# VHH binders against q94cd5: the designs that were tried, part 8

Target 1, 317 residues: q94cd5
Amino acid sequence: IILQFAPLNSSVDEGFWHSFSSLKLDKLGIDDSPISITGFYGPCGHPQVSNHLTLLSESLPLDEQSLIASTSHGNRNKCPVPGILYNTNTVESFNKLDKQSLLKAEANKIWEDIQSGKALEDPSVLPRFLVISFADLKKWSFRYWFAFPAFVLDPPVSLIELKPASEYFSSEEAESVSAACNDWRDSDLTTDVPFFLVSVSSDSKASIRHLKDLEACQGDHQKLLFGFYDPCHLPSNPGWPLRNYLALIRSRWNLETVWFFCYRESRGFADLNLSLVGQASITLSSGESAETVPNSVGWELNKGKRVPRSISLANSM

## First folded at step 1 (VHH)

Design e04 (framework vhh_7z1x_3)
Fold by ESMFold2-Fast, scan of step 1:
Structure e04 (fold): chain B 317 residues (1-317), chain A 121 residues (1-121)
Amino acid sequence: as target 1 above (317 residues)
Amino acid sequence: QVQLVETGGGLVQPGGSLRLSCTASGFTFDDYAMNWVRQAPGKGLEWLSGISWSGSSISYADSVKGRFTISRDNAKNTLYLQMNSLQPDDTAVYFCARDTYGSGSYEMDVWGQGTQVTVSS
C-alpha cells in the first residue's frame, strides 16, 4: 500500500504579529524584501495539538543576545526550522504574488541542499517552510498563506509495514533506545537535530548518530533506522517531515527499502508505545534519474478551502 | 453527502483500452488531490496514480506508468483514468479515492464503491 503522511498545520502566535508590526513600523517601512525567519516544531507532546509548525515572537531575526540565549539553553520541546517570510505592503500585491512559483523556488532550494550534501550535514533544512502575508497595521489584521514544501516522489513510496516501536524492539532494546533518544534530546542544540540514525548493536545497545555517519554505522549492527522527530500522534500515519526525508534517502543512498523511526514523546520523554517503526520501499525504476527535481506540493488549506488564513487583533490592541 | 462514484468498467480484451470516470459530489472537488487504487481478486489494495488538486502534479505506480493516464476536470467534478495496453493482470476492482487535504499528504479518507475491470480473451 502507498505510504500515507499526516499533514502539517501552521500556528502563528499573536506575539509573532506584534513583533513583526514593530519591525515593520520601526525598520522596514515599505521594504518588502523576503525575511529569513525561524519556525518551531517538535515530537508529539500533546496529542490534540500535534502536527503544528509554530511561529513565535522569537521567529523574527534575532539580535546577538537573543541568539546566545537560544543556543545556550537549548529547546527540549521545539526544534528550530528555517523559513522565509514574504510580506506584502498591499492587498493587491498579496493577491498578485505567484504562489506556485514561490513554492517551487523553496522546493528547489531543498532539492539543491539534498544534491549538494548540505541536507546531509544539516538536515534541519529539510522541513523548510514559507509564509506569504499581508499586514494591515491600521486595522491590526493579518492575512497569510503557509506552505510546507514537500516532494511528490515518483514512483511513490510503498509501505511494507508499520507498528509501534515497542512491538518492533525487544524489551532490552526498547529500554536502550529510549535512553539514547532522551540523551539525544537533552544534548546541545547543535547535536539535537530532528533527523538522525538509530543504531542497535547485537548486544542490544542503542546509539543515536548524525545522518552523515551512515556508512560508519553499517556492518556490525543488528538494526539501523532512519529516525525523525514526528509531530503526529496517529498510530497509522507518519508525520509530514518524513516526506522530504525519504526524498533525501532515495537521492543520496539509492536504497531499495528503508527502516524508519517516527520518534514521539509523552510528558517530555521518549514514548516507544507512541513512536512508530516502519519499513518502506523507495526503489527507483530502471533507468530513472535520482537527480531530477521532483514535483512539489505543500500549500496549507484553511479547513479544506483554498483561501488564506486571517486573524484580527483589533480587540487585543 | 460526500460521495465518489466510478463508472466505465467492463470486459475488455488484452491489448485493449478503457476509460474510467469518477464523479464527486458533496464537497469542493478542486480542494483535494485524487487517487486511483485497484484491488485484484485475492490481493491487497494497489495504488495506481495520484493527481494534485490543481492537476499540476501527477504520479504513477511503476506497474501502470506509460500505459495509464490520470486527469481531472474540476469544472465537472470528475476524475479520469485512461487505461491503454490492458493486460490480464490489470483485472481488478478500480476505486476512486480522495486524498486528505494539507501539506502534501497522500492519506485517503473518502472512497468510491469501485468499478470492475476484467481483461480476458
Scores: ipSAE 0.000, ipTM 0.149, lowest interface PAE 16.7, mean pLDDT 80

Design e05 (framework vhh_7z1x_3)
Fold by ESMFold2-Fast, scan of step 1:
Structure e05 (fold): chain B 317 residues (1-317), chain A 120 residues (1-120)
Amino acid sequence: as target 1 above (317 residues)
Amino acid sequence: QVQLVETGGGLVQPGGSLRLSCTASGFTFSSYEMNWVRQAPGKGLEWLSGISSSGSTISYADSVKGRFTISRDNAKNTLYLQMNSLQPDDTAVYFCARVRGYSSSWFDPWGQGTQVTVSS
């Protein structure tokens, strides 16, 4: 059975476009240099907002003073994700941009972060994204493309099993895992770390650890799962972040099978009936190197078609 | 039998404060996570805040962080929401909701709601 992933959807707040318009009018003008931006996603908190990566006014570059001020009031329910915005000044430029090359370039950045070990220290780089936009400020209308670069592994990842975490863990283990996950999410040091290890000892005690601590977690009497904040709510599909996570695991640790934990929340708390535990086969093909850059996909579809999204703020600007 | 009753709503000026209470009966209140949810006119449900059974773990939606404070008194079977710096867009019916075990069910018992109107 080939593992299927629920794709991320873009969610662009009206405040993002207001801030972008101000940035374009006040600083950029006709300057079409790419802009580093920050998107936000979190584990599923409600079906209506699942599978989203969100752009807010805070997504755009801030001055150092406002950035320092916002750091102490970080959002517990959202993880910052690095992205890049390609701002085009004409419809012709917007339509003629080489989307395939831009996607490949961004995927190569993720691959470099995997190979260099940066992704172990800052795994928020794994769901890296890109946006191409065209703003018609006379009409206050915006057209945009989103991409969430994700690696296509060859052979495809095979799903061995997938079940609610509540069915995988005993009652004692489930209580311990929930408490450990809530502590991880509440900590100022780890709330923004969306990929982690879940270790359960033989006495049903759970602990959450950083990915770089894998070797220290490989005790003979422990369950060990690769956990991640899963924005998806579907019982049959892990969310999109798992795609690049499996690429990281295959490349860095040469594992042929992996247990993963799709961490999901209800109302800001760990929900093990929503959360999933799965086992995947990630074995390399004969002749394929772990160092070979995989092919990538990730352009967001609009109603199943490869067309840009459009929004008008004429009634609100 | 199982009941959640919200009180404390009303009309308040922008910048004002209100304290909502939710009194629980018909179940062991101290064993459940509790939540506050609101519904503004013509809009869907918005989760605002949650608190664990012991009160040690608390979470807030971005729209209310720094302005609203959730708390509970297990001896009184009562959940509270302290609402400060109220804005016109906080106008909504406010509900408290129970969650049992690891269930994410939005269909777990809800209160009848209390109306909060923020108007000048």
Scores: ipSAE 0.000, ipTM 0.098, lowest interface PAE 23.1, mean pLDDT 79

Design e06 (framework vhh_7z1x_3)
Fold by ESMFold2-Fast, scan of step 1:
Structure e06 (fold): chain B 317 residues (1-317), chain A 121 residues (1-121)
Amino acid sequence: as target 1 above (317 residues)
Amino acid sequence: QVQLVETGGGLVQPGGSLRLSCTASGFTFSTYSMNWVRQAPGKGLEWLSGISSGSDYISYADSVKGRFTISRDNAKNTLYLQMNSLQPDDTAVYFCARDEGIYDEYAFDIWGQGTQVTVSS
């Protein structure tokens, strides 16, 4: 059984385009250098945070004062994701962008973060993204296309089983896991990090831990799962963030199989009937290297096609 | 020079059998999951079968389950589809494809050129 993932879904708030337009008119002019930006997403079912990878007005750090203000007013459950914007000055330049080369460059950054250990300290780098755009500021129209460099794992990850979390955990364990997830989500320190460990002890007590604490968890757990904020709602498919998470797990730890937890919410609370638990085979064949950079895919499908999106804000001015 | 080439198609009578082959070059075949997909005249793509790199996991579409068998020979860089009990509705162009693994079985990163299978009396 081949493990299949639900794809990236993106959205761009109108406020993002207004902020970018101001930046372009006031500072950039014809300068089309890449711009570091921050996207945001949350798990399926969160009442205040979109499950789409979203660009907001605060995605662009216009100056230090604006950057401080936007971080001070951030939602605690809004997962920041690093990204890069490649804006072009003409439609012709937009169409000529070497999309394959840009995707590979971002994939290499993710792989460097995995190899250096940065992804263990700050796993928000795993869903790193890019967006290409053309802004027609005279017409207030924007052409854009998102990509998430999703590693094509070689050999591929095989799914052993996948079921609702409510069917995997006992009733006592499920109550503890649900409570621990809700407590962790409300935490001031770790709610912005979309990848975490779920540990269940022999007495059915659950705890949520940071990925860097893995070694401390291995001796004391009856169950240990690699959890993530899952933007997908489908009962048979984990969401897109799991792809690079599995790449990290395969590269960093010598595990034959992995248990993963797709965290999903209903009406703002942990929902173990929608959340999934899966087991996957991540074993490398004898003589194969875990250090080889995988190939990547990730250009977003729009209406089932590999084409850019367009939006006009002319009537919103 | 990454390439997939299908062979073995042709005209066959209902109830007959054919074996399709797909030869890979330009990449390490033994490390990729492979798939068979077909397209009948005037219809969309239909995924038929997939096989993992080590043949540990194999799956089939309901329309071909029990009639078709997927297999691979990693030493020969070759993927096979044994087709038995062929029906007129099996008439299609058959493609082999390397697994992309992100957008369902129809979202593959490398495709062959296809081989025509015609089932008619």
Scores: ipSAE 0.000, ipTM 0.147, lowest interface PAE 15.8, mean pLDDT 81

Design e07 (framework vhh_7z1x_3)
Fold by ESMFold2-Fast, scan of step 1:
Structure e07 (fold): chain B 317 residues (1-317), chain A 119 residues (1-119)
Amino acid sequence: as target 1 above (317 residues)
Amino acid sequence: QVQLVETGGGLVQPGGSLRLSCTASGFTFSSYGMNWVRQAPGKGLEWLSGISYEGSSTSYADSVKGRFTISRDNAKNTLYLQMNSLQPDDTAVYFCAKDIYEEGSLDYWGQGTQVTVSS
C-alpha cells in the first residue's frame, strides 16, 4: 500500500498577534523583510495542540538572548520548529504573493541542508515551515496562511507494515525503549533534535543515538529504527514530519527499506501504545534524479481548500 | 493497490435526486480529504465539492452550492454526494478523487459514474 501521512494544522495563539503588532508598530513600520520565527509542536499540555504547529508570543525574535533562552531551555513538553514569516503591508500585496515560488524556495533550502550534511548535524531543519500574513492593525484582524514544505517522492513510498510500538516490541524491549526515550526527553535532545536513531540490542537494551552515528550502529543491533518526534495522534498514519525524513534517508544513505518509529507522548512521557513502528520501502533514485530536488507540497488546507485563514481580535481587545 | 469505485449514477428527470457513493480501498481513507469532480460531454473537469479527512469541513462550487451535499463514513471507507434539484446541465460523468495536499492537484481517481438528466 502507499504510505500515507497524518496532516498537520496550524494554531496561532492570540499572544503571537499581540507581540507581532507591538513589533510592527515599535520597530518594523513598513519593513516587510522576512522574519525568522519558532513554532512548537504539541502536546505541551494544551488540548488544541494535537496535530498542530503552534505560534506563541515567544515565537518572535524580540532579541537574540530571549530567542536563545526560549529554544535552549525549552519546555519538556514542547518541540521547537524553525520557520519564516513573510508579512505584507497590504492585503493586495498579500494576495499577489507567489505562493508556489515561496514553497519551492523553502523546500530548496531543506534539500540543500540534506545534501550538504547540515540536516544530519541539525535535523530540526527538516520540518521547517513558512507563514505568509497581513496584519490590519486598524481593525485588529489578521490574514495568514501556513505551509509545511514536504517532498513528494516518485514513485511513492510503500508501507510494508505499521503497528503500535507496544505490539512491535517485546515487553522487555518496550520498557527499555520507553525508559531510553524518557531519558532523552529529559535531556531535551528529542525536542531540539527531533530525528534520532533507536537501537535495541540482542539483550533487549535500548539506546537513543544521533543520526550521524548510523554507520557505527549498523553492526551491533537486533533492531535499528529511524525515530522522530511525531506531533500527530492518528493511529493508522505517521505524522507529516516523516516525509522529509524519508527524503533525507533516501538521499544520504541510499536505504531502500527502513524501519521507522513515530515517537508520541502522553502527558510529556513516552507512550508506546500511541507511538508507531512501521516498515517502508523506498525506490532509490539514480544518476541525475538523485541530485534533483523533488516536487514539494505543503500549503495548509482550510475548509477543504488551499486558501488563507482570517481572524479578528477586535472582540478580545 | 488504490481503488476508488463510484456507484449511484443513472437517468433522472429534471428536479429529481440521486445519491452517489464512492467506496475506497488500498489506503487509509480516514486520513485523506476527498473530492467530487465531474466532466460534462465535450468539456473539461469541474471540481464540485471537498470534505476534510474527519468530515468536519466541507466546501462547494457555486454551481452546486445549496443543491449538493458531500458526506463520508470513515467506518465504511465510503464517500457520498447527495444531489438534489438536478438540472439538464448536471449531465456528466462524476468522479471521486483523493486529495494529496497539492494546490489544484488530486491524487487518485475512480472510473466514474454517469449521471444523465433529461426529460
Scores: ipSAE 0.000, ipTM 0.205, lowest interface PAE 12.1, mean pLDDT 80

Design e08 (framework vhh_7z1x_3)
Fold by ESMFold2-Fast, scan of step 1:
Structure e08 (fold): chain B 317 residues (1-317), chain A 120 residues (1-120)
Amino acid sequence: as target 1 above (317 residues)
Amino acid sequence: QVQLVETGGGLVQPGGSLRLSCTASGFSFSDYAMNWVRQAPGKGLEWLSGISTGGGSTSYADSVKGRFTISRDNAKNTLYLQMNSLQPDDTAVYFCARSPLEDYWGMDVWGQGTQVTVSS
């Protein structure tokens, strides 16, 4: 059976557009240079970014200290993910930008990060995104396109098994995994990253580790899973972040199958009844190369239509 | 719950025609772009055709352009592929697939497939 994902979702808060308007009026003027921005993402149940990659007022522009401050509001961390904003000054420029070329350029950055090993050090680059916008500041109206470069794997990944994490782990293992995940989520921003390893020893003790530690995990473990923060809640479908994660796993490690862990929260804490454990076949066909850049897609539809999203802040400015 | 089911496959002679159907359930069919993809014996997946949410835009792979026609009936939650001038190398399992993304090549829900064999 082919592995199927819960769909990609984005959210752009009104606060983002207020911050962008201030930046454009106070600093940019007619400067249409691309701007590095930060999106925020978390597992299902996060109060500020539930089910979406989200742009907030603090997305534009942040240094590291501001980023730490904005993610430490006394709640579980919302994970920063890098993105780029293509700000256009005219509707003609907005309509003439080559969306396919821009998407391919961002997909190539993700692929370079996978090939160079940067994605192992900072896996938050996997859900890299881009936005094209046109701001009519006389009318306080904004038009935009949102994209997540998502790799299309050929052959597609086959699902062997998928079940609630509570059915995969024993009671003792489940308690240990929950505690380890809660400790990971309560860690600082450099540790609390959305892609990680779950290791369970023969004595049922769990630990969460960075992806770069995979070789150190191979040996004395009884179970080893590739975990990720899953913003979706569907019981039969892993969320969209798994798509580029599988591209990384297929490219980086010579594995025939992979065990994955869709980490989900309830009431701000690990929930193994909502979290999923799956096993997938990631084997390449004999004619395929792990070095070849996969095809990518990613421009979001607006209510099923291929039109830009729009928002008016005329009554809020 | 979310499901796509292909029907209409079978044996057909070279030069013949065949019409595939794909019935959607468990989601709002009219909100998604749809695709047809095939897999020939011992080969990888080949994308064939895509159609927009309302049916106003279609696209085709060069291998089938002019021979295959994609269409949809949103009132019936059904996607179609009309295949004309079939050739032996059109023999494959044909899948319908859903795409929530603007690009026709991105797919997140797949049917189980229907076998098409072109042979004398």
Scores: ipSAE 0.005, ipTM 0.230, lowest interface PAE 9.8, mean pLDDT 82

Design e09 (framework vhh_7z1x_3)
Fold by ESMFold2-Fast, scan of step 1:
Structure e09 (fold): chain B 317 residues (1-317), chain A 123 residues (1-123)
Amino acid sequence: as target 1 above (317 residues)
Amino acid sequence: QVQLVETGGGLVQPGGSLRLSCTASGFTFRNYAMNWVRQAPGKGLEWLSGISGTGGSTSYADSVKGRFTISRDNAKNTLYLQMNSLQPDDTAVYFCAKDSTYYDILEGYFDYWGQGTQVTVSS
């Protein structure tokens, strides 16, 4: 069976458009240069980001101190992810942008980060995204299109098994994994990263480790899984971030199969009945090169249609 | 093993109609988006239409919008393409293609293809 992924959905807070409009009117004018922005996401059930990659007022250019200041004790972290905003000055320009070229360019950045090892140090680059927008500031209306570039792996990844995490772990292991995940999520942003290792020892003790520590973890534990924050809630499908994660794993390590952990929350805490554990075959075919850039996909559909999203803020003025 | 079997092609006069069918087996049909793609003689592949796993969402290429209708019957594991107002330029081999995901109807995602069925529009 070929592994299938649930698409990532976008959400744009009205505060983002108000802040962008101020930036556009007061500083950018006719400047349509791409703008680096930060999106926020979390696992399914995150109380602040509605199970989507979300643009907030804070998404516009800001420093690391501002990102850290946006995190509060008692609330789970919103995971910052890099993105790029292509703002257009006319409807004609918005409609004529070469969407496939922009998607390819952004996917190439992810691939370079995988090849250089940057994705091991900062795996938040894996769910990298882009947005194309047109703002009609006289009507306070906005048209926009999101893309979440993801690699089409060749050969495809085969799913061996997938089940609720609560059915994979023993009762003792499940309690330990839940506690370790909750501690990881309650840590600061330098530790609470959306791609990580889950190790369970023979005495049912779980620990969460950074991806760069893989070599130190090998051989010493009864279970070792590649974990990620999964914004999806579907019982039969891992979420979109797993696609580029598997591209990283296939490119960096000589593994025949991997165990993965789709970390999901309910009411702000680890939920192992909603979280999934899967096993996948990631073996490269004979003669395949890990250096070959895969094909990429990722344009978001609007209610299943290949059209841009639209919002009007005219009535909020 | 995945199998896609197409039927319904043939010779039709300009302005006529045809209905293509594609019967799927070897996978959970309702979980995957399905697509129709064609290839005219001596030309490349052209994506025509896609439908989500539940049938709740459809998308069409501009060249066929308003003339062709995609639908599916998940109880019968069958995909359909209703083709109306056929033109000589619609002459092509028509393929059904399984998407790699049940949500995303984007071209280039296809992991399995049918054998194709010939449609000829000529007087």
Scores: ipSAE 0.000, ipTM 0.159, lowest interface PAE 16.4, mean pLDDT 81

Design e10 (framework vhh_7z1x_3)
Fold by ESMFold2-Fast, scan of step 1:
Structure e10 (fold): chain B 317 residues (1-317), chain A 118 residues (1-118)
Amino acid sequence: as target 1 above (317 residues)
Amino acid sequence: QVQLVETGGGLVQPGGSLRLSCTASGFTFSYYAMNWVRQAPGKGLEWLSGISDSGGSTSYADSVKGRFTISRDNAKNTLYLQMNSLQPDDTAVYFCATGEYFSHLDYWGQGTQVTVSS
């Protein structure tokens, strides 16, 4: 059976368009250079974001007040994702953008990060995205289109099994895993990364580790899983972030199969009844190079079609 | 072991019709949404149509809506694309691919060439 992923959808907060309009009016003018931006997502059950890569007012270059507010202690943090905004000044320029070249360029950045080892140090680069936009500031209307570059692996990843985490772990293991995940989520922002290792020892004690520490996890553990924050809630489908994660795992480690953990929350805390554990076959075909850049896809479907979205804020500003 | 094999391409005159087939093996075909995508010479990929796992829902790109019809036969593990009123601009390599209507494509066939010319 071939592994099927739940889609990632885009969401753009009204505050983003307000901040972007201010940036265009006060600084950019007619400058249509690409802008580095930050999107946000979270595991299923996060109160501010769910199954969406979200642009907020703080997605554009941050000021001091925004940084202080976003790093305030006491709340589960949204996961920052790097992205690029292609800002156009006319409808004609927007329509003329070479969408395939832009998608390929962003996919190549992800692949370079996988090959260089940057994705092991900062795996938040795996769900890298792009958005093209046209802002009609006289009408306060915006046309935009997201792409989430995702690698198409050859041969495709085969799903061996998938089940609720509560059915995979024993009762004692489940309690330990839940506690470890909650502790990981409550750590400071520099250590709370959306891709991680879950290790369960023979005495049912769980620990969460960074991907770069895989060799240190090869010890007295009974179970080792590749975990990620899953924005999806569907019981039969892992979320979108798993796609490029499997590309990283396949490229970096000599594994025939992988156990993965789709981390999901309820009321902002670990929920192993909603979280999934799966096993996938990631074996490379003989003669296939791990260094070959895979084909990529990623332009968002809107109402079943590959077309831009439009929004007007004329009466809500 | 997943395989998708497209057939039915060829040379056809403008205004003509073709039916493409895609035969799937190595996975449970009835569990997966299927898509048709094309690539014209020197151009990028264009999504054309999608169909749900049961065949109960279909979607089409504006460029082909009303001219193309997607369908599937889960008992035969086969996806179809009926193409009517073909135009020279429909000249492309046509691929079938797995994926949900609102998700991205996972696995692709090798493609079949469709050429529309006199």
Scores: ipSAE 0.000, ipTM 0.139, lowest interface PAE 18.1, mean pLDDT 80

Design e11 (framework vhh_7z1x_3)
Fold by ESMFold2-Fast, scan of step 1:
Structure e11 (fold): chain B 317 residues (1-317), chain A 122 residues (1-122)
Amino acid sequence: as target 1 above (317 residues)
Amino acid sequence: QVQLVETGGGLVQPGGSLRLSCTASGFTFSSHWMNWVRQAPGKGLEWLSGINTDSGSTSYADSVKGRFTISRDNAKNTLYLQMNSLQPDDTAVYFCARELPYGSEYYYMDVWGQGTQVTVSS
């Protein structure tokens, strides 16, 4: 059966637009160079709205010191994700921008990070995103497009099995996995949180390991799973970040069958009834074809329509 | 409980016709583009047709253009595929699929039915 993924949505806080307006007026002027920004996954405690990537005022670096602070500071309730902002100075430029080319360019960066090994050292680059914006500062109105670039693997990945983590693990294993995940989330290794290994030994002890340690983890354990921070809560589908993760796994380790773990939180803590364990079958590529960049998708629609999202701050308090 | 259920498949002679139905539940059917996709044994997925939310826009793969007609009834949460002039190479499992709210040059579907088998004699 074909593996299906739960979609992501964007959420842009009003504070982001206030900070962006200050940046544009005080430093950028008419400079439309792309800007590196940081988005955040974070649990809202409600399943229906948990599938969001959020932009906050702290997403924008106003100087070099601010950039260092925003990219290095972790928060238990937030998972940082790198992204890029394309700011247009006119509505004409906004409407004429080649969205397909920008999506492909960002997907190419992800592919380069996979091929170079950067994604293995810093997996947070896998779910990177992009935003195209137009700010009408006279009316305090903002229009934007959001995209979550993701690879389309050909042929599609097949799903062998998917179930709640609480049904896959024994009671002892589940308690150990929950504890290990909670300890991992509280560590200063927040850059490793988006993608990690879950190892369970024969005595039901769980540990969370970095992806680069895969070979060291093989041999002395009963279970080894490819885990990721899943911002989605659909019981029938893994979240969108799994798409690029599978591309990495195929490219780096040539694995045809993988066990994955969709790590999901309730109130900032591991929830094994909400988390999923699945098994996927991947068709391997070899030779020259294995080096070509896959097709990509990812533009967010506004309520199913091909129109930009809009916000007005004219009446903000 | 988001689900799609296909019905209407079966065995037909070359040149025959079939009408497939797909019933949606657990989501707002009228808010999504819907698609028909097929898969022959040992082959990859082949996209056949898509329809927008209000039936104002439809598209077809060249292999079925002029022979197949996609339609929907939002009041009944049902998608249809009318298949005429069926050929042996139309033999496949036919799936209805909900389109993701992400724009791209590639059609991406996130929810699929179990499929319904269509066999054109041979």
Scores: ipSAE 0.000, ipTM 0.175, lowest interface PAE 16.1, mean pLDDT 80

